# VH-VL binders against Riboflavin kinase, part 27

Target 1, 134 residues: Riboflavin kinase, of Devosia riboflavina (a0a087m355)
Amino acid sequence: MGIRLSGCVIHGDKRGRKLGFPTANLSIAPGVELPPDGVYSCIVWLPGQTTHHGATASVGNNPTFDDVKERRVEIYIHDFDGTLYGHELNICLLTRLRDMRRFSGLDDLTGQTERDVAQSRAMLAHHALTGLLP
Below, E stands for the ipSAE of ESMFold2; O stands for the ipSAE of OpenDDE; V2 stands for 0.75 times the mean of E and O plus 0.25 times the DockQ between their complexes.

## First folded at step 13 (VH-VL; framework fv_roconkibart)

Design kk03 (from kj05 with heavy chain N52H; at its last look DockQ between E and O 0.45; V2 from the best seeds 0.52)
Fold by ESMFold2, look of step 13:
Order: C-alpha cells, then sequence, then structure tokens
Structure kk03 (fold): chain C 134 residues (1-134), chain A 119 residues (1-119), chain B 112 residues (1-112)
C-alpha cells in the first residue's frame, strides 16, 4: 500500500503553525531511502496509539530554501494541534499528490496547502484504512 | 533583553566578498527567523532574505540569488551574511533583524554594519 | 514584486500638529484568512529602524498611542495625532504578504 517510515519530531517550520497547518519535522535515520520528492497523503500513529490519524506530508527540500543538504519529511496531522517534539512517529505515505514547488508568498502557500490537505482528506476517505497498525 | 550585535564596518574592493556577523542574545535563537536588509547611503530599505533558525534553510531575494549566502552558528547564537563579487552599488549599511511571531515584521534590529566598496 | 508607494516623500510638520502618511501597494495585502500584512517602521536619525505598527493597525510594544495605522486592501495610512520632536525621522511601510518583502521609499518627517 504505502511506504512506512518512522522518525523523531524535531523543530520544524513554525510559519506553518501560524497559517493553521502546524507541522512536525521528522529526523529520519541516515541510510533510509525516501520516496521521490513531493507532497503525499499519509496516515500517522502517535506514540503509544494504535489508532491512526490522517495527515499530509512533504518529502524533500522546501523550494523556498537554498542549499538543503538532506531531504526532509514534514507532516501536518489533520485535526490535531498538540505538541509532539522529541517523540517518535510512525507514518505510512500513501498517494503522491504533487511535485514540490516554490511559492510567491504567504497567500500562495496557504492556498496550495489548503488544496493539498483537501486532496489528502479525499484520498483517505476512499481507502479501507480501518484497523491498520503502526 | 533582546539584543542583536553586528560586526564592525568593512572596506572592500570591487570583486571581493564580505561576511557580516549578527550575534543574538536575550531570546531563544532558534524560535525566530533572522532576516537581512540593506540600506544604501541616502536610500531606502531593501530586504535581502531570511534564514530558517531551526535547520538553516534560506530564502534569498532574486536580486541577490547567487551572490549572497546566509549561515548560522547556533552554538553561539550567531547569524552570518556573506555577499560576494562586490560592486560599488553594494555600498550600504547591512542590518540583521528578528522576525516577530512569524508574521513578517521585524521587532528587533542590529545596529547595522557599513560596508563600503571603493573603486 | 509588490510595489509600495509612499506619499508624501517629505513631510514638514509644525510641532504639536497632526501628520498623515499614505502607503499604497500594487497588490492587495489581505491574506485569505483575514490578516493584513502591512507594517510600519520609523528610522530616527543615526539609528536602526524600529517597528511602529504591525499587521495594519497593531502598535508595537512601547509605541505611544498617538500613532495609529489604518487602511484596507491596497491603501494604508499612518497617522500621528500630535507630532513631537522625537518623531523626526524616516517612516517606511513594508508588505510581508508576498516574497520578496518590499518597502516603500520612505517619508522623511521633519519639524518646520
Amino acid sequence: as target 1 above (134 residues)
Amino acid sequence: QVQLVQSGAEVKKPGASVKVSCKASGYTFTDYYMNWMRQAPGQGLEWMGWIHPDEGGTTYADKFQGRVTFTLDTSISTAYMELSRLRSDDTAVYYCAREGDYEGYFDYWGQGTLVTVSS
Amino acid sequence: DVVMTQSPLSLPVTLGQPASISCRSSQSLLHRYGKTYLHWYLQKPGQSPQLLIYLGSNRASGVPDRFSGSGSGTDFTLKISRVEAEDVGVYYCMQALQWPYTFGQGTKLEIK
């Protein structure tokens, strides 16, 4: 079905939080192969839980940044606004929604993020995801 | 007390590079974007870009893309701006500034660093 | 890039009188979630800029209430109800909705 990853939450781009899409930035172990850069629908398990949450993930460098040395995974967990810093998340990347792109400003970023989240929610609503475990 | 202290004035020849430091104190350095601006003598302010405090990701204004590099040393709460291939019209006061609340406003500014590029 | 146009560029004012500075943007500065990404700064002679007004109308900490910001969309105004000697300097508007951030040309306020 998807690509399983795990990683610890580190500090991430807090501008997303101000825009209503708080993200968790994952530290992925060296040598783990990431899927192609892009935005994905995904599901995530919080620490100690077997019930998943829907999410939208970004794999790769942010196009608004130069000279990123390592590809990254940032995750917006749908309908969740808690703090996960320092905790390990288990995720499953499902459908690749689009390529990474640069944005012209905050409104452009917000609009694209809304569309990504809407697409992610729609994909997740049409999948048989009940009972999946981390 | 939030404070941004920049390195001293520089005199450079055309074609050289300059590196300006900005040492932060009085706040959690990694919680705020650091922005760089410049102001040519008698002119207005110009935004050069920012650096992401957590991972060092950068955004540069297109005018400076390819000539400017922002870096951080988080162990000493210091940001750096390096501008290469200097021209006489790069003569300016260069400022670092902290971005407040991720809303694009600059609530604390360094004292400025004059960079003079002489022919 | 968003062009920010200030007027007047030079503003002589009699001490104790009101002052008004206009700032126009080439694009709306209203974000889809309702915030207006326009900020005002004052650069006093020989000093770094200092924040006066953020997000259209909010006064920064320590800024006297004789300063106020207003406006919508593309047209913005900074008002000083009673100019004091310490208000001398260059006032800049700045937009932060689009990248790159851009400043107006500056308005030099001086006491007649």
Scores: ipSAE 0.634, ipTM 0.851, lowest interface PAE 1.1, mean pLDDT 88
Fold by OpenDDE, look of step 13:
Structure kk03 (fold): chain C 134 residues (1-134), chain A 119 residues (1-119), chain B 112 residues (1-112)
Amino acid sequence: as target 1 above (134 residues)
Amino acid sequence: QVQLVQSGAEVKKPGASVKVSCKASGYTFTDYYMNWMRQAPGQGLEWMGWIHPDEGGTTYADKFQGRVTFTLDTSISTAYMELSRLRSDDTAVYYCAREGDYEGYFDYWGQGTLVTVSS
Amino acid sequence: DVVMTQSPLSLPVTLGQPASISCRSSQSLLHRYGKTYLHWYLQKPGQSPQLLIYLGSNRASGVPDRFSGSGSGTDFTLKISRVEAEDVGVYYCMQALQWPYTFGQGTKLEIK
């Protein structure tokens, strides 16, 4: 269950790191159908690992940051601080948490990100208990 | 050693467009947000927006939305600001400035570019 | 938008005397993680602005210890312990917690 995606980790916005939420951008192959824009709970498999990690993913163009022509997939891997640039990651988007939104500033962004991560963790825990994790 | 060098003064007529360049050196260009400000003669500073050189994402102040465009040439570590549909009240010194460590402060500034709009 | 209000707008000072500039924001500039997104700049005559103080109280590189920033929430102060001739210019406070970034009106410091 869920939407499986694969992509190579590329550089992205580093503001999240300063706020404690380093994200990784995934370069998705052309022609791959992406799910609707929004924030998702997800799981990710790190290179060479069979066990998955919890993550929070965003799909689409961030309304706060204009002139992004292509829809992007960004993931924040929970409880992970390594560098994955150039690596291929497999992810599975599970539950859509919310629509994309425009933020008014760093505090607004930080607050919503915290809520997203908390909700993502809760959904992942629920999926684990119900056996819905792949 | 960090330097931001902007293009020279411009004189434009109302309705025209102006494109100001900002060449960065002394640091990794793609690691820092580039911000743009302007200052009308004898007035204060006004923030216009930012661009991230790595991913190309931009944020414009609402006042300039639809009329300003930030672009990059990463091969030469240069940022550009284009302002269209110029009006007389666009007459100002325009500055590029590097945002330090993603904390919203500008630790290095260009020398400024005077743009004069007059009929 | 966050409104930044400086006072005074004109500040004549005698050389060697202290100076103080106030900056007030229309809303708190305290981030939930404890950082205060208030910065100070100096624009000397005929020059580009230069960073003086960042995040409320941190002196930028090369800035003399004569300069200090203080304050919290919505009220901030820039102090110069002993004004020197090179301190002449316009001082600006700026908030960076909310978008758009907004500046104070500027305070013009002159020597009497």
Scores: ipSAE 0.598, ipTM 0.874, lowest interface PAE 0.7, mean pLDDT 93
ESMFold2 (binder alone), look of step 13: mean pLDDT 93; pTM 0.954
ESMFold2, look of step 14: ipSAE 0.575; ipTM 0.820
ESMFold2 (binder alone), look of step 14: mean pLDDT 93; pTM 0.955
OpenDDE, look of step 14: ipSAE 0.505; ipTM 0.853

Design kk04 (from kh01 with heavy chain S55E; at its last look DockQ between E and O 0.44; V2 from the best seeds 0.57)
Fold by ESMFold2, look of step 13:
Structure kk04 (fold): chain C 134 residues (1-134), chain A 120 residues (1-120), chain B 112 residues (1-112)
Amino acid sequence: as target 1 above (134 residues)
Amino acid sequence: QVQLVQSGAEVKKPGASVKVSCKASGYTFTDYYMNWMRQAPGQGLEWMGWINPDEGGTTYADKFQGRVTFTLDTSISTAYMELSRLRSDDTAVYYCARDYGDYEGYFDYWGQGTLVTVSS
Amino acid sequence: DVVMTQSPLSLPVTLGQPASISCRSSQSLLHRYGKTYLHWYLQKPGQSPQLLIYLGSNRASGVPDRFSGSGSGTDFTLKISRVEAEDVGVYYCMQALQWPYTFGQGTKLEIK
């Protein structure tokens, strides 16, 4: 069921919070194979918890300034507004909702994000009944 | 005090490449997108694209796609713009600018500009 | 791309008198969350551009009260209530709703 990943939050949701899209950005260990780039419905376990939260994730091959091997998963945790900077998160990527795409502007990006989150919530309603554990 | 200091003027021949640096100080470099603009002599401003210094993600205006590359060195808080296969109509002053709102286009601080002259 | 059209392109003004610059966009600059992504910049002679007005009507830090921005949708105006010698330069509107960001052609303000 899905693809299990873990990673350290390398920067907080400071930027996205101002625009209504707070995200946690995860570094994934070198050598870990990620699924195809795209936007996914997923679930997240916060540090020390066995109860999951719904989330919407963006998986991309995002080069860093100092390391071209670093892979990132950007996660919007549904109904969560806290800081996890520096902590390890466990996630499970479930359904791939769409390919990554270029946007024509800020309104397009915002609208697509709203649709992604709505689709993610709809998909997750089914999986919330399984009692998944980290 | 926020400051963006760009590298000095360049003179290039057609077909060459140029790399302009933009060193930031007075703020947390990774908190704000860096944008690049250019201005041909006596002309208006043209946006070239941005780079997100937090993750290195770039967006290039379609006109420059395939010829421009934005990079960073976070250890020295510096952004770079490299433009390749130069032609005479690339003669311009090139500016870096910080976007306070990330993708809101709010360029609250600009570099002093770097003149790139392309002539044969 | 969004086309930004400024009027006038040349604006001679008597010191102490008001000035007005028009900017029109080829499509609405209103974001679905209610913000208007229209900014104004001033480029003084020999200098880099500097931000004057952001998001339609907000003055940037250090910008005097004599500058104001207004407008909605596709029509925008920058007003200077009382022109000073330091206001000389080229004024640009810029839209930041769509990518690529695009600038107007510039309005050169001079003292006559």
Scores: ipSAE 0.555, ipTM 0.816, lowest interface PAE 1.6, mean pLDDT 86
Fold by OpenDDE, look of step 13:
Structure kk04 (fold): chain C 134 residues (1-134), chain A 120 residues (1-120), chain B 112 residues (1-112)
Amino acid sequence: as target 1 above (134 residues)
Amino acid sequence: QVQLVQSGAEVKKPGASVKVSCKASGYTFTDYYMNWMRQAPGQGLEWMGWINPDEGGTTYADKFQGRVTFTLDTSISTAYMELSRLRSDDTAVYYCARDYGDYEGYFDYWGQGTLVTVSS
Amino acid sequence: DVVMTQSPLSLPVTLGQPASISCRSSQSLLHRYGKTYLHWYLQKPGQSPQLLIYLGSNRASGVPDRFSGSGSGTDFTLKISRVEAEDVGVYYCMQALQWPYTFGQGTKLEIK
């Protein structure tokens, strides 16, 4: 059925911004159990909306970058161009797509991100057909 | 108006550590990655890595992994590079440079450089 | 790591004459979205490096139009149409497509 999370959108690394995949970092409350690290297909409810959007989420640290050893939740909302800083978002992680991995450069990063988003979209479509979406 | 001002020259013994500062002004510090390079006397440029001032995320060149640490003081728009376990071949001018942003990878502004001399 | 190879390493030039520097990468620097992540810097004597050309062919702010960057894939060229005294220094190409970023050896331009 998926893992529900809630968090406030905070400023993040924005690593995919110029590559066409701007992400939002979610501040998850302390003590909330996160699923295993990886990339997930995801749905998100925007503030004041009852309909959900598709998204691609990452949980954990990005091995490419030596960040603070803190698990993060980042989401790329499909087909959305707005800003959400300071807003509370509800999300549901559905299918784990892959492990976190290191990248060798921009082309590697871009290519994998494209694959992730495509796979996420496919999984979301599958969930919709099978009635697994909330 | 954009300026990067680095700390002064350092003289260190082998095995010691050095911490170089880079104070930024004239722009929003957290909007641009800060890169570090070095240049040994009479040699070319070598990229050491970058830090994202927004979150503090870092990427180090493998050559320096485990020996270099990038840190920040965002309250004063300052980036720091600390290199430990110094050896003679670490003698170089160290530069901070602003990345235009989001992995564009070209450095439009540079610090004046900091000479670090390592000798017994 | 991507190896950047410049040629020549030493470039004596007569004032007013053109100059050309070659930079070759061990792998393509063309990103899938069409940008070429090859940049050129000039380090004048006793100074910090300064950006000349970014993303293959774009002149940085304040750079005279006598400077031009060209090339694609793995072969790039920096050209100076008419060398001036202020152009003396070491020129570096740098790739930023792969991590780590890597520089060419540098080309030292001097006036004959």
Scores: ipSAE 0.659, ipTM 0.874, lowest interface PAE 0.6, mean pLDDT 93
ESMFold2 (binder alone), look of step 13: mean pLDDT 92; pTM 0.948

Design kk05 (from kj01 with heavy chain S55E Y102W; at its last look DockQ between E and O 0.55; V2 from the best seeds 0.00; counts 0 for: pae E 2.05 > 2)
Fold by OpenDDE, look of step 13:
Structure kk05 (fold): chain C 134 residues (1-134), chain A 119 residues (1-119), chain B 112 residues (1-112)
Amino acid sequence: as target 1 above (134 residues)
Amino acid sequence: QVQLVQSGAEVKKPGASVKVSCKASGYTFTDYYMNWMRQAPGQGLEWMGWIYPDEGGTTYADKFQGRVTFTLDTSISTAYMELSRLRSDDTAVYYCAREGDWEGYFDYWGQGTLVTVSS
Amino acid sequence: DVVMTQSPLSLPVTLGQPASISCRSSQSLLHRYGKTYLHWYLQKPGQSPQLLIYLGSNRASGVPDRFSGSGSGTDFTLKISRVEAEDVGVYYCMQALQWPYTFGQGTKLEIK
């Protein structure tokens, strides 16, 4: 099925917001086992909602930014423009899309992010058709 | 009202390290990327990298990778740049600068810190 | 790395006359979403650099309208409609689309 995680939304680097992909960083509790580093298609439950939203998640220590030792879970919630800081989110990582990579600039980052989101949407659609979504 | 105030001039021997401070005021320190540049005497500007105060994430120019370290003290809205294994060609004025609205332009600069490396 | 090339490197100007500085990048600075990541700075003698133009054509706060930025892709121009004494200094273009950020060599504007 998928890997379930929960965490409180904390501030991120905000670069994604400027590129049109506002992300939420999840503070995962210590001791929780994270899946391998990479970009994932995922679903997320917003606070107080029983229906899930599609999302694109990254797991790892973004190679573009040095001196960050902690593995992070960062999610871009599709078709959502609200703020969630301080809220607890439940997510389910479904399909691993790619490895983490270093970017050369804003255009490189934007292009890959667009591809990731498109692929994530496609995977989510596939899961919906096959009944694999929770 | 936004101000970046850097530490004073430094004189160092080759092989030593230098740590320059940049105290920010007049804005929310953790909301903006802080960048570092340097300028050798009579030369142009050179970008060294950035740090994001909210998370402490850094990006260094390849030229300085492994030799430069950006750090923060958010409690006093201060950014630090430490350069180690100093060489004579590290002699320069070092600048901190705030990146405006995450668009890669520097809207506020520190006054600069002269670092002189000589035997 | 993106190479930024300015011309001229030295620009003597008579007070009240216009000035023009060219900046060329080795790669296009146009982001796919339409922003141009080319910025201009002025460093007056003995001072820190100050922002003049950001994102190609936007004047920074407090910058007189006699300054203007134009251009697209790989070719950019900073223009001063009428040079004043306070405009003396070194002008730099900078690209911020690719990492690392890179500056032009600088153009030294002096009064004849």
Scores: ipSAE 0.512, ipTM 0.851, lowest interface PAE 0.8, mean pLDDT 92
Fold by ESMFold2, look of step 13:
Structure kk05 (fold): chain C 134 residues (1-134), chain A 119 residues (1-119), chain B 112 residues (1-112)
Amino acid sequence: as target 1 above (134 residues)
Amino acid sequence: QVQLVQSGAEVKKPGASVKVSCKASGYTFTDYYMNWMRQAPGQGLEWMGWIYPDEGGTTYADKFQGRVTFTLDTSISTAYMELSRLRSDDTAVYYCAREGDWEGYFDYWGQGTLVTVSS
Amino acid sequence: DVVMTQSPLSLPVTLGQPASISCRSSQSLLHRYGKTYLHWYLQKPGQSPQLLIYLGSNRASGVPDRFSGSGSGTDFTLKISRVEAEDVGVYYCMQALQWPYTFGQGTKLEIK
């Protein structure tokens, strides 16, 4: 069910935390196949845990100084605000909610993020995900 | 103590490129957006865009899209702005500025770099 | 783009008297979570701009309390309760809610 990924939490843009959506930015190993760019509902397993949290993820490209693209996954873990810097997370991307898009400013970004999270929560409420392991 | 030190004045011909450096000290370079502004002689301020040193993400004002490139060298805490295909109306003082707390205000500014585009 | 309009553009003031600068935006600068993304800068003659007020009304570090910012939505005011000689320069408002960030045209404050 879904697309399984793992990655190490690295520092990222802290604007999300200031806006009420703290995120974990994951570095995915080169050569790992990612799904199409977009925003996804997903679930995540925290380090050392076998139960999961709901989450909202964005999959996209980051710029690089050469032709090699490094695609990253940015995850907002629902109802969680701890720090996971330097730890490995396991995730399962479930439903693609929308394409990536540009934003006209902070209010646009915040409003879209609220809608994404609301959609993600709704989709996860309809899934039978009990008992899934990392 | 936060300090932003920019490279010296440049004189360029139309069609050339210029690269201005901005060396940061006194804070964690990768925790703050770096913004670039310019000010034509006798005129007001114009925002050109920003770069986030931690991940290298950029936003450019549409007016400069395709002509400006922001880069960085985190090993020496330095940001760069390169403007290509220079025109005479690109003559201006160019500023780097640190964005405070990711909230769009510029709490520390470089001293400015005069770029003169003249044939 | 959000248009920022300052008034007056030229402001001669007698030393020791109050001064007031208006800034209007073409759209609201209030973020949905309650912060106002309006900032003020002073550019003294021959210097880089310096931050005076951020997020509508917060004084930047080292800025004297004779400077205050106020306003709501689209109308903003910078006040100087008693102008000193060091206050001479060009004052700019700037919005940072929308991209691109945009500045007002500037208000040149002079001692008359």
Scores: ipSAE 0.529, ipTM 0.829, lowest interface PAE 2.0, mean pLDDT 87
ESMFold2 (binder alone), look of step 13: mean pLDDT 93; pTM 0.955

Design kk06 (from kj01 with heavy chain S55E E99D G100Y; at its last look DockQ between E and O 0.69; V2 from the best seeds 0.58)
Fold by ESMFold2, look of step 13:
Structure kk06 (fold): chain C 134 residues (1-134), chain A 119 residues (1-119), chain B 112 residues (1-112)
Amino acid sequence: as target 1 above (134 residues)
Amino acid sequence: QVQLVQSGAEVKKPGASVKVSCKASGYTFTDYYMNWMRQAPGQGLEWMGWIYPDEGGTTYADKFQGRVTFTLDTSISTAYMELSRLRSDDTAVYYCARDYDYEGYFDYWGQGTLVTVSS
Amino acid sequence: DVVMTQSPLSLPVTLGQPASISCRSSQSLLHRYGKTYLHWYLQKPGQSPQLLIYLGSNRASGVPDRFSGSGSGTDFTLKISRVEAEDVGVYYCMQALQWPYTFGQGTKLEIK
């Protein structure tokens, strides 16, 4: 169940940090096929830990960029405030929440991010209650 | 000692293109958005858009969409702005300026590049 | 697009006297998390713009304390408590809440 990906955290966009949703950008192995572009509810396993964290991920174009050369995976790990630069993360993309879209400004971006995270948390709670988490 | 150094002045004919460079030094180039503005002679400032050097993503103001392209060469910490199908009202000083995050304030600016489009 | 309107457009001031520049936006610049996305720049004669005030009221590095920014929502003010000769130039407000970013028309400060 879900789509499993692994990647190293690379230095990336700082925009999420100022909005209260700091993200980890993952370098995905060449040749790995990514799922359809979109925003996903997901879970992540941190280095050295066997338990998971809930997360919200975007796959594909950064929603605020018009021209992107490659698809990337950007992860906001719920309730996590540590640093992971250079470490490998394992993730499982569970539910596609929405298509990527452009935003009219910071307030629009912030509002959508809040809704995405809320939706991700709700989907993860549902999966935990039904025993469907990996 | 953050510094943004732009390429020299250019004179162009209508219909041509211009490419302005902006070389950054004194900071980690990929940590900051690079914004482009222009200022017609005796006029105010106009934002053209940005590029994020880490991922190369761009946003263009609608007025310039389809005519402007931002690019970069991270190996030499340089951003480029190319404006095509020039017309006489594109005559302006073009500026690059860096911006850290959603704050949208430009703490360092290039010296400006005058582009003159003569009919 | 958010329209930024400055007044006055021309501001002659006597050295040592205070100066005040108004900036009005066509919509609120208050972000839902409480920050105000209004910035002020000074463009001295023959120079690039330089940041004076960011996020409504914060002075940029190296900016003298005679400069202050205030205001909320749609009405903003830049004050210079005592004008000095080096303050001559064009002052711009800029909003950064919505895209595209937009500037006011500029206020040219001159010594009488």
Scores: ipSAE 0.492, ipTM 0.810, lowest interface PAE 2.0, mean pLDDT 86
Fold by OpenDDE, look of step 13:
Structure kk06 (fold): chain C 134 residues (1-134), chain A 119 residues (1-119), chain B 112 residues (1-112)
Amino acid sequence: as target 1 above (134 residues)
Amino acid sequence: QVQLVQSGAEVKKPGASVKVSCKASGYTFTDYYMNWMRQAPGQGLEWMGWIYPDEGGTTYADKFQGRVTFTLDTSISTAYMELSRLRSDDTAVYYCARDYDYEGYFDYWGQGTLVTVSS
Amino acid sequence: DVVMTQSPLSLPVTLGQPASISCRSSQSLLHRYGKTYLHWYLQKPGQSPQLLIYLGSNRASGVPDRFSGSGSGTDFTLKISRVEAEDVGVYYCMQALQWPYTFGQGTKLEIK
């Protein structure tokens, strides 16, 4: 059924935004258990909305940042161009797509992100057909 | 109006550590990656890594992994580079530089800090 | 790591004459979205490096139009149409597509 999380949107590294995949970092409350590190298909509820949006989420520390050990939750909301800083978001992590990995550069990062989003969209479509979406 | 002002020259013994500061002004400090480079006497430029001031996330070149540390004091818009276990071949001018628009080109540079390592 | 190779390493030029510097990368610097992550810097004697050309062919602010960058893939060129005394220094190309960022060896431009 998925793992529900809630958090306030904070600033991120903005690399995804530069490459066309703006992400939102979620400040998760201390003590909340996170699922295993990786990239997930995800749904998100925007503030004041009852309908959910598809998203691609990453859980864990970014291996590209060598000295950052804190686990983070970042989401890229599909087909959304708004700004959500300071807002509380509710999300549901559905299918784990892959492990976290280190990138060699911008092209590597861009290519993998595109694949992740494509897989996420496919999984979300599958969940919709099978009635697994909340 | 954008300026990066680095700390003064340092003289260190082998095995010691050095910490160079880079104070930024004229722009929003937390909106841009800060990069560090060095240049040995009479040699070319070498990239050491970057730090993103908004989160403090760092990326180090493999050559310096485990020996270099980038830190920040956002309250005074200052970035720091600390290099430990210094060797004679660490003698160089060290530069901070702003990465413009995350495109990997450096539009503003500090004036450089000479670090001399000698016994 | 991406290897950047500049040529020549030493470039003596007569005032008013044109100059050309080549930069070759060990792999393509073309991003899939069409940007070329090759930049040029000039380090004048006793100064910090300064940006000349970014993303292959764009002149930085304040850079005279006698400077131009061209090229694609793995082969790039910096040209100065008419060298002036203030152009003396070491020119560096740099790639920023792959991590770590890497510089060419530098080309020292001097006046004959």
Scores: ipSAE 0.581, ipTM 0.865, lowest interface PAE 0.8, mean pLDDT 93
ESMFold2 (binder alone), look of step 13: mean pLDDT 92; pTM 0.950

